# VHH binders against q9lmt1: the designs that were tried, part 32

Target 1, 351 residues: q9lmt1
Amino acid sequence: MLEKESDLTAMEKPNNKHAADSFSSEDLVSPVKKAKKSEEVSGGGEAVAAVGNREAEEDKPSFVSEEKKEFLVEADVAEDKGARHTMEDVWVVLPDASLDFPGTLRCAHFAIYDGHGGRLAAEFAKKHLHLNVLSAGLPRELLDVKVAKKAILEGFRKTDELLLQKSVSGGWQDGATAVCVWILDQKVFVANIGDAKAVLARSSTTNELGNHTEAGNPLKAIVLTREHKAIYPQERSRIQKSGGVISSNGRLQGRLEVSRAFGDRHFKKFGVSATPDIHAFELTERENFMILGCDGLWEVFGPSDAVGFVQKLLKEGLHVSTVSRRLVKEAVKERRCKDNCTAIVIVFKRV
Short names: E, the ipSAE of ESMFold2; O, the ipSAE of OpenDDE; V2, 0.75 times the mean of E and O plus 0.25 times the DockQ between their complexes.

## First folded at step 6 (VHH; framework vhh_7ocj_1)

Design m2 (at its last look DockQ between E and O 0.62; V2 from the best seeds 0.00; counts 0 for: unsure alone 60.9 < 65, grease 25.8 > 24.2)
Fold by OpenDDE, look of step 6:
Structure m2 (fold): chain B 351 residues (1-351), chain A 125 residues (1-125)
Amino acid sequence: as target 1 above (351 residues)
Amino acid sequence: QVQLVESGGGLVQAGGSLRLSCAASGSIFSSYAMGWYRQAPGKQRELVAAIYSKGSTRYGDFVKGRFTISRGNAKNTVYLQMNSLSVEDTAVYYCATEVTVEDSETGFYYTYDYWGQGTQVTVSS
């Protein structure tokens, strides 16, 4: 029954108005100065003798046509859900990634998207990212590295924007990390968000003779990606400036480990970004292969360890499909990776 | 330059225990793995135990649950607790680390393997 009513209290409006100030336009003009003039001196004409013009045969610079060292790119993928109930990883392997976009440059695209909280963000990124990068003006005739990087950045931005709209309308909250590669002729672009990684295997010396001399010069492992974790100083500072809290376990709001991802719509207000780091390099004879991997792969492999593993299998003459499968099998079965595990192996061969 | 300092080796009786320690120092951007290898006289170097960045571990087949690798509280430290030691475990034990170094000029992260000088472990009958 009982009704209790009470009180409405109305507290007040304060007004504060203040002011417009007008700072002005001033003139600074200053001046033309003229400096001068002089002088003639005439000196003498001695007639040194007409030594005969031997027509130096202009050695026509042999335009050594820089034989455009064509690189063959062979790539394959392997995946395993590991001990997880579901596979949240999604991948792209497009040796020809031109789609419906015109252009003369070879375009290949490779990507791994590692989904968290579900697969929907990773699937959305797989469907839309490459198209958005192409639509943003990824070069297809005259390669400009700056234009390509700009197109990749805009493609990531547009993909996340559309993904977030879909996330709201679909009522889901999934996120995804990404490692992406574009090969435009001989130029390689690597973009990442989160903790998926690309590792390049590079020779220390260019042996002129292209013979992979079996003399075991170990390939160097070069990490081409910067990890974006909330606990890392630069990312931590950015997240904290956005009002995010990093828990003692290194997670944003106690939940999210990465500081950059597609989706994660509830964490965007805390500074989660889909802005990738982008690395670009040119293929040379020193580039042997690249490994793309999700965080599951890199849980149980170091970069050098992974390069050594892949190098050994490639030296055995195994096809890249077998190499990628054995890498993932080693990770999941032998090294007991507990997470989803996806790897792309990209081999660079001189033709 | 990265340096590895190993400790904890020595003489122990069969059935005894040792705890090896390794600390990596220097210009380390990230550590992807730390581990222990061993080399007995006339044998190849073999993996004893490794621990990766996310805490995953692997062991050599001969370990059979006798040894445990763990990270220390200090950054870039690793321990190997060895229990139920046998004469067959007599070897030089080497600490190893896979680390990245940031190249500020290129912006790349180069990965390198570093090895300790080794510590002798001798198990008497």
Scores: ipSAE 0.503, ipTM 0.808, lowest interface PAE 1.1, mean pLDDT 86
Fold by ESMFold2, look of step 6:
Structure m2 (fold): chain B 351 residues (1-351), chain A 125 residues (1-125)
Amino acid sequence: as target 1 above (351 residues)
Amino acid sequence: QVQLVESGGGLVQAGGSLRLSCAASGSIFSSYAMGWYRQAPGKQRELVAAIYSKGSTRYGDFVKGRFTISRGNAKNTVYLQMNSLSVEDTAVYYCATEVTVEDSETGFYYTYDYWGQGTQVTVSS
């Protein structure tokens, strides 16, 4: 028998004027009806049907309103194409991210998707990831960290699965990295694939008087995300076991720098994964703000530098909208970042 | 821990040139930037030049194109080529880097700034 069968037909690229302008606004990927969730789904977590009185150790009820300590989440985004001829970053800012999944837990969602090879994968993730996370059972009534992480993990898996199907049918090979935040009540979940980052600004321990001296004790920058690049040991091992080659320039098959992303369908067989790292932490009075940024921001800002820049503007009383715009403007105009630059600043305010 | 070692300082005539180098010992794989700062007596420390992990550079306004920062073949080494020096450039020049270190219990990366001991640059008139 002959080796190698001849190809019967060439696969032609579609060349249409309309071929990539937008994604559908309709939910395409849920088996549970478009806008409604099945009411018969049960989670099986621990729940109690009865509520008791307040603790007996509380002070006597007052005839005036008691102050409740909570925080507000204020966030905004800024973006700049830089010197690129295209903008492949997309973003999500949803201080109320309940959508069609109402519940008693606060739900906020923020994300940056850094597209490569086009913006189609990033736009798909913007439209579908949060919906898929909600549909996978993101807690809306009783916070359960393990259930939340599981829903986020499944949301990423399903989003990439459906994205890859659309990539095949549409004939494109776009990819996207992601850095995502969910806030459920006072618990923050951070998930990422790729090299975009989330940075937390946290105050030092309270001094003996209970005061924080941010000017004399600058906020600590804490990087909440791990970059996924083909050259890093765990990522390299997975790629090499899948038969991938990391070239001298540090790129998989000489082309892809990141080792995790949505899409990039031809690289999935070489170990490119959409499996996120997921971390969670509790909001306390120490957490002041977060900065989410694509790699363009972090190309010209170290984490401490960015935290200091944002802290200074917030102490001057500037609103988060102005702060985010000035951060991106500094990166692009003053620090000469030429890549797409997108940043989300998320501020935690005591009320 | 990271240790930074500067070299290349000294006495030079106005209009002359010096090349500073800085080598980091220890792991700086999570370094976001390396750079040079300077401090004259009675003044606050100020940025001279920084180079970021992907090669973008930043300079203090007073540099006015006279200095060039570059990274060596190893990622843990930076150089500062200083040309057209003047008396106002007299200062102690410090190498600095920002690195992150993973906390195994939280999985977060805490930032740390490391500074060299400094190298004196003196420009005579």
Scores: ipSAE 0.518, ipTM 0.798, lowest interface PAE 1.9, mean pLDDT 80
ESMFold2 (binder alone), look of step 6: mean pLDDT 76; pTM 0.753

## First folded at step 7 (VHH; framework vhh_7ocj_1)

Design n1 (at its last look DockQ between E and O 0.32; V2 from the best seeds 0.55)
Fold by OpenDDE, look of step 7:
Structure n1 (fold): chain B 351 residues (1-351), chain A 123 residues (1-123)
Amino acid sequence: as target 1 above (351 residues)
Amino acid sequence: QVQLVESGGGLVQAGGSLRLSCAASGFTFSSYAMGWYRQAPGKQRELVAAIYSKGSTRYGDFVKGRFTISRGNAKNTVYLQMNSLSVEDTAVYYCAAETTKEVGDWYYTEDYWGQGTQVTVSS
């Protein structure tokens, strides 16, 4: 059955207007030159004695020639499609990128691009990103960290712009995450979008580990990348401000997990960005190696676990090519990674 | 301060079951992995089970499908369901977590351990 009910109320009002006002003026004032004065004063000549100039032996500053700590970089890659039908990961390993781009600074470049919805975005990024970063003014003669970071940012921007044009003309919608490394002399730049990671293995300083346990000084794992996922508070807020909706499964519009990527043309209006985070540091004797990995690697390895695994193999005297292959094999075969798995191992050797 | 608190250990008969729980607190960041290790008298500590950030799992070779690691609804909580326990499973079981600690401009990975919980399986 029935009923109705009704009510009511209306309330109103108000207006208010107000207007004002003007204020104006003025003034000029210019001038004044003032000049003068002179004064003289004079005299006295007292002859005080020729105290012998002990030639202070100028302590010649010992130019401690900063021995340019030369670092050798050895790197290799491994990949496995895992349980997937296709491989959507692509990679770049350029230990000496200076051969193609002359300059006084040594340049190396490493990258992993993890494609989603296809491989086309990852392949496009592989082809264009490094060139766009170089064209944007990545330093060649004099290293400036700010200039390098600006070049990386512009390179990412330009790459995504061109990729999106290609996406439209090609009728595809693929996206890609990225983790990228540039080594300029001893300066390392790490840039990422999405959930691919770079992990640095660093020796502890003698002062932090008071207990010299005879067990070989465990390397510290340092994560050099921040993940960009839609569920993370800062990224979530950014995406929501752009009108994106994050589903209960943590995906933007129920589809995309990452909040930053190349491509993803239909998600750009919802705040998906290709703006990377950039970390920069100087190589020292404490830096042993770096691991770049796609999300598939980091699904079955923690950073410390991966560092421990790689460290063990390197201590056995294995080449970096064997180490990278064993890392990916461990991920896919032993730890049952269900996704594509790509890893780059970069070893820093002091000469 | 980071704390890992284990519970659910005890005495059980062979063929019995136990459910271990670990509650982690004091993390600034979410864990990359949480897991269970065990150490029997006179033996090395060994992995029992681990669960990663997206829910992938791994187990020690001795587990043979008898144990299941899972996450709780609360952040940084893990459970180990242990079935078909044998005398050889007698050990101290330790909860472990791998997470990030911010130190200046750096994000160090740190491993944390619980105090352990005794599991004793009687014949």
Scores: ipSAE 0.623, ipTM 0.853, lowest interface PAE 0.9, mean pLDDT 86
Fold by ESMFold2, look of step 7:
Structure n1 (fold): chain B 351 residues (1-351), chain A 123 residues (1-123)
Amino acid sequence: as target 1 above (351 residues)
Amino acid sequence: QVQLVESGGGLVQAGGSLRLSCAASGFTFSSYAMGWYRQAPGKQRELVAAIYSKGSTRYGDFVKGRFTISRGNAKNTVYLQMNSLSVEDTAVYYCAAETTKEVGDWYYTEDYWGQGTQVTVSS
């Protein structure tokens, strides 16, 4: 049996184009740790849907009623300050993320914001990003992948715009990376800025039947996010064209390692961007769970190592809340993670 | 093409030391964690040490402070300094890396192993 740890910091590709959707999606369910989101008054909330098409319901697995979800999803978070004096990670776990935007599409939202230079940018993003995405037209009635991606993109832009205004008036220069998930019905959207990472655990399409003693093949770890670091080609090019300097230590102006983040007000003129990468896929029977983590988690866990750790605990029957807590405990207490450590585990169960 | 080539194994008396090296090519070495694993006859392969791209290290419980992993990013080489060796350390030692390959929008993990280098501890 093969076991190792790996750090996947060099996953950037210059030609990261969005050519195809993945398989399927599902709304996430988490009965715990709901974020409080009533600070901004948001009008409307109705989806502007033209006369809608009926989806191809005949290609769903097995018979399901209109009220029964093809996937049931459970998620939970854990966090630990690690060896730092402060905690600058914040998180969002919203299994029902409709807020004041009701609609027939199930909507779930999960996010980790990894703050740097203080917690204020991460806290701002926690309070505002999802609401700004909804306000920008995230579909609530008829799922449209292009409309969803456009709403997410505009939500990031608006959130950073407002954050920078508050940063000026408040005199702070905090920044934050983000890794975000939206689940609309059975479609999963993943968006990121910075070096936090989302990893999918996916079963193989094996033809093995009827053999209990050979069941339980290890899940494949698949990284769903591209890290944004100043040293990576596309990011470096943007920074250099804006007049920024990548120092020998790999940091913009000797200071900032990430090339995309909310905030970091003084670095925006040097090409630091809040523009996310956004990818979508449909949930199928093969997607078992996702792990969202800040860079602290991935400093001491390779993707396959983390997937194996989570898979083992889930096979033992542990609830996702215990699984997330043990993952972070392992990272911090046993593996001596230096940074703040936050992880969200999102489990997909077929009904 | 990814290649991992171990060297530095051999015969050593109990209580002695060895330094293993693993020369890596075919990927951006500084961006990935590297590891050493070992496999004794009749046993499963087990982690000896890992070093992450930012320098964090991890050791198998049996190491008990006797081994040190390090990396030379300029030379694309990972090292394992092994001190206070005992007969229980006799095994084939493998260098390992896990990288990714982009297919569409997804980054699939891929595992790579060296051929291994024999370490034999006599007493």
Scores: ipSAE 0.628, ipTM 0.844, lowest interface PAE 1.3, mean pLDDT 81
ESMFold2 (binder alone), look of step 7: mean pLDDT 83; pTM 0.832

Design n2 (at its last look DockQ between E and O 0.28; V2 from the best seeds 0.00; counts 0 for: pae O 7.5 > 2)
Fold by ESMFold2, look of step 7:
Structure n2 (fold): chain B 351 residues (1-351), chain A 123 residues (1-123)
Amino acid sequence: as target 1 above (351 residues)
Amino acid sequence: QVQLVESGGGLVQAGGSLRLSCAASGFTFSSYAMGWYRQAPGKQRELVAAIYSRGSTRYGDFVKGRFTISRGNAKNTVYLQMNSLSVEDTAVYYCAAETTKEVGDWYYTEDYWGQGTQVTVSS
């Protein structure tokens, strides 16, 4: 998959290179929170601090302590333009994302950019965001969650700043949403602007008296991202305070459905922002895999549905490259998704 | 408090039709996918139909074009129109939803089921 990776400045030449029950089937109904109409998308104005304390969320702690083990990260992407004539989704898969910033911390990076009004904003983000995050001080020697989040925030700000300069110079108005992951050592950082979504598949831990499961150790689907749409309260408030009008069709100025995005230069003055939500968590034995997807995937897959689909294929022994391809094929061919469809599956394996 | 209440079941002759309704409350209905499942005695629960928040639909293989799922977001209701019923369609039909709950900046999925409505198809 090295040849599919982003062409970054340092790596431009080589890549080297009754009772309440859980849904039991991989096809269970799952919530869908986002929407897209193929026009301009937004970003800005939201970040919420997160803590990766999953042990406190379980029924009770066990009396047996376990050492955390090193993880292998395996990931791949699949894409399909679906019913569209063009492909405006852009992706990054870098299992080793150190590039020209070597250090003792492992660094992996994955992203999907869903372009609208053209692919120029998405292509710009693919080429520049990770480098801007590294240049802003993403930790490479000593892990510091606050420093990492600050570097990611600054990377988004700088990327949008430079993109907007190029957009003015080039006379284009493209925008793009983003869902991004960085893995530093055993910490995972998730950042998003817009309506693409990241979903985590996590093992449950419970006492045998308080839980009834159909599938042994069932995976819980956890949505790691909040959609940014103009109609949602926090986003609406920012837009309206900036003088933007949300029309009866739910779109800013009648045109833009998302409230955060890279680019969309004419909407930035109305409160459209490239400021991401950023959350972080620690990898433990419980985190099995993540699915990143553009809104095309989530139009036809609920979170638990997608987790079940992926889990079944992984249990059959299929490699992540085949799993990602089959997930997108199911969305496009069997479920007839309306838009470009891109998914990244990221598998965490204990050694 | 999430609540799903089915109605419209009953006894019908083979070849006949029924329309099931599921009234939903306690969550933002328009944001979530809804579904119908069924369970016949001694069999596993199986998907009949799903409808996603943007209107995309999915059907179990056995439906073969006979059933149609729809949603009325203004009424917080999901419907299942069942035509050309056969005795093999006899089952308890359940309305289902999977919503999310925010906990510590994560959005955990939660499954909800209605109490079920009996559909009985006579020869």
Scores: ipSAE 0.592, ipTM 0.819, lowest interface PAE 1.5, mean pLDDT 81
Fold by OpenDDE, look of step 7:
Structure n2 (fold): chain B 351 residues (1-351), chain A 123 residues (1-123)
Amino acid sequence: as target 1 above (351 residues)
Amino acid sequence: QVQLVESGGGLVQAGGSLRLSCAASGFTFSSYAMGWYRQAPGKQRELVAAIYSRGSTRYGDFVKGRFTISRGNAKNTVYLQMNSLSVEDTAVYYCAAETTKEVGDWYYTEDYWGQGTQVTVSS
């Protein structure tokens, strides 16, 4: 039944206008000045004696040819679908990625793409990203880290652009995270979007590579990637500024956990980006190996734990292929990773 | 200062239970793993249990379902529920945390350790 009404009220305007001020001035001009001249002076010739200049033997700088410490790179991959019905991970292992690019520096390329909502975005990225990065000039711009980073950024941008076009035409909505490594001579570039990670195993001292003594100092695990999740403060702020909503479960629009990915066509308007973080460093004798992994690997391994696991197997003299397989097997079977699990182990050997 | 403070250790009879707690302070874990390790006299330190950032767990082979690691509702707190304790479980139990710190362009993994808590299981 009942009615009730009520009312109130209207208030009010205010105007305020103010004001203009003008400040003006001034010209100042001038001048050209020319000046001149002159003079001469001549003076005299005294013949001071020929003190025998002992030719200081110019110590020819011994160009210690910096022996270009050549690094051999050995790498392999393992994957397991885990408890999932499908494998949405794809990977690239190219120890010599320069073969298709005559006149470029030696380039190795490694990547893991973790697909979500399907495999199509990951497969597209696998097919196009490396080529787009190379086309943007990565191999030619080795000496300029800024130019190299720009080439990687452009490669990611171009890949996502083409992927999104394919997504529209194909009627699919898949996305993919990525962790990518380029090795150009001794320079390493690591790029990631999403929550796939690269972990470097580094010695504390240069001499630790030689003494494989069983009691050797534990390698330091260094994470070379930053995770891009919607719940993380910086990414959250970025997503929210784009009009995205993060649910209580930490997902963008209640669906997507990562804040950066290839594809995810419907989430681009909410600030999902394919712009990677890029880290660059130079290989030294301190760099022992690197582990690339999808989120499934890193769900059940911490960085130090993974480094310790791989280090132990490498000390046993196991080939990198066996190490990679055992790492993934440990993750899936022993540590009960329920997701897809992919890992690439990259070993740096001094020649 | 980073601190890991263990509690809940002590003397217990065989077949008994203990609940260890580890309170972390001095920094915020954005991406961290927490673990419990133990060291018995004359033995090496060994993993008892770990809980990773996504909540996945790992246990030592000797645990055989007797122990459970969990995160509390309190920030940076981890628990180890130990049931069906035996004399062989007598050790100093250490809390450990693995975290990542951003330093310039680098992300470094750091390990933190507690001082340990004595667990003694009597026959």
Scores: ipSAE 0.019, ipTM 0.288, lowest interface PAE 7.5, mean pLDDT 83
ESMFold2 (binder alone), look of step 7: mean pLDDT 83; pTM 0.839

Design n3 (at its last look DockQ between E and O 0.40; V2 from the best seeds 0.00; counts 0 for: pae O 2.8 > 2)
Fold by ESMFold2, look of step 7:
Structure n3 (fold): chain B 351 residues (1-351), chain A 125 residues (1-125)
Amino acid sequence: as target 1 above (351 residues)
Amino acid sequence: QVQLVESGGGLVQAGGSLRLSCAASGSIFSSYAMGWYRQAPGKQRELVAAIYSKGSTRYGDFVKGRFTISRGNAKNTVYLQMNSLSVEDTAVYYCAAEVTVEDSETGFYYTEDYWGQGTQVTVSS
């Protein structure tokens, strides 16, 4: 090992969920049935009680109307094969369905699936993950953060389960990492497995905000995702407990660098997991844009570097489609990224 | 607070070589990227080379294969081997790092840039 374990641990510090409303534990606290039993029951399916989660929303004043701030979400993707002979990145950009179905929550969805060993796992995830998340009970009418996180978690589990069945019947061993976003109403949910990354450009509240000479809104590049690699302590522990061996080059069984992915059928018994990290935050005037990228983008861009690049182009008035294309072009042509490169830029505009 | 210390600059004849070194202060350091920029008098600062935590490297176009960036055994150390130097390479060379910082408001990490004081490289014809 060339790096001290403490350096890797410092990069993996737990998030403070009190301030960020994040979810960093695999354990879900199931809804408890309240002592107030009533004939009021709701939820998906006949046998599942969901009433308790909705009553947590009733801590707010019941007689005061809430003014809802609307954001316009503009997003686009760009991709490039880079120096590889194959393109194994796959992406999803889905528009807000609430505009087509009045009375439902805003639901926008974005994802990058970085395939390895072929495209088949990434293609499967593109086709099935969002549908499985919806089927698992993603809120459609009234936002409940715990229900949303539970649906996302179950959607990942189900998608991998079905993918592995297809992998067996088809005789392939493809895998894919994922970085996913759902925007429900005013809340953004970020889920990831593997080494693709989501970065949020957020206005600062430091004393430099008012004294910054050239910027009215200096932006921090907040890293919303943690990489899942076999060498990182919590991932290493799971792998070793499952009988996996991490070689001197940092790869599981000498082959797989990531510790979480869809597929990778033969590695599942050695602790490769499709269980995502899931975090959420509320959109306010401070959230300017997000960048989703595969590992190829982040091999040649640090988070603050990428945020600065995108911010400059947005300030010049360029449309998000041009911004995403310029970001990927910079990574591949100017910075000579060796790998497939895919990025989604998601811009939050006030109405 | 992160402090970057450069060494290895100096005077060299055209066609010669220099090796620059940069180390972060202390034994505890977390960085996303480290690298070198240069600035000649009256010119804008420009990228020379960068190395990312995964080992990917990036070079300014003017390098043309003459320079090589590498990490030392200590993760917080980076080297720049500069070969086939010309008078146009005369500049102050700055070490830079994009460092991971915990955001106390949100509990997530963000990154920000840190710079060394610079080391002079002078190439005589």
Scores: ipSAE 0.552, ipTM 0.812, lowest interface PAE 1.7, mean pLDDT 79
Fold by OpenDDE, look of step 7:
Structure n3 (fold): chain B 351 residues (1-351), chain A 125 residues (1-125)
Amino acid sequence: as target 1 above (351 residues)
Amino acid sequence: QVQLVESGGGLVQAGGSLRLSCAASGSIFSSYAMGWYRQAPGKQRELVAAIYSKGSTRYGDFVKGRFTISRGNAKNTVYLQMNSLSVEDTAVYYCAAEVTVEDSETGFYYTEDYWGQGTQVTVSS
């Protein structure tokens, strides 16, 4: 039954107009002042003192030819659909990507694209990203890491632009995360969007004595990627500023967990970006191998755990193809990964 | 420095239960995995249970559903509920954590394994 009423009021308009002010002017040109002239001074002559020609033995600079320590890169991939109905992961393994670009520096390219909402975004990225990065100027500017990073950024931007056009025309809404590696001589570039990861296995500092650290020292696992999830403070703030809502389950609009991805055309207005984080480093004797993995791999492996697992198999003398297969098999069969699982193992061998 | 503090071990009768707790502290950026290992006298250290960053779990084959690993409400805490304990479960139980820290020089994140001091679990007949 109960009625409750009430009223309240209309409050007002205010107008405020304020003003235009104009400030103007002036010219000042001022001038080319002249380079003055002077002067001569002269003379004095003397003394001959025959200081003996000590032939300074020109210390011939020993051009220690920096023996360009050539690194051999061996890589392979494994994938498993897991418990999913479909495989939405796609990958690229190009140990010698320079074959498509005669006269360029040796370029290797590796990538994992983890599709969500379908496979179409991941497949599109696989077809276009590397080409767009190369077209943007990688590897032409290898001497400048900043220019190389700009080429990667432009490649990602262009790929997402074209992908979104295809998404509209095709009537699909798929997205994809990515982890990408470019190896240009000894320079390594790692780029990612989303929650796919690259993990580097690095030896501890070489003891001064040049002795290979005994086969027993654990490799350090270095995560070269930052996860882009909507729940992370920086990404959350960015998404919220774009008008996105993060649900209690950590998902943008209750659907998307990642804050950066290719595609996801309906979430772009909420701040989903295809702008990668990019790390660059030089290969040294300390770099043993790298593991690229989708979120499914990293669901059941930590970085150190994965490095330890791969290190053990490599010490057994297993080929990288067997190592990658065993890593994914361990993830899916033994550790019961329920998602798609893809891993790339990249081994750095000194020649 | 990262430290792992274990608690909840002790003497229990066969068929009894224990709850182990572990808390990781220090300059931790992230924890990718936390778990429990055990070492019985004259045996190798073996995995009891692990929990990963997204909540996936792994158990040793001997657990057979008797033990449950879970995360605490506090960051970097893990619990091991052990039920239906047997004399064969007598061991030192070690907490382990795969911890990510920031390298202040490079700005990279690296992960290392840390271990607790261990807690004695004794199951009497």
Scores: ipSAE 0.071, ipTM 0.603, lowest interface PAE 2.8, mean pLDDT 84
ESMFold2 (binder alone), look of step 7: mean pLDDT 82; pTM 0.820

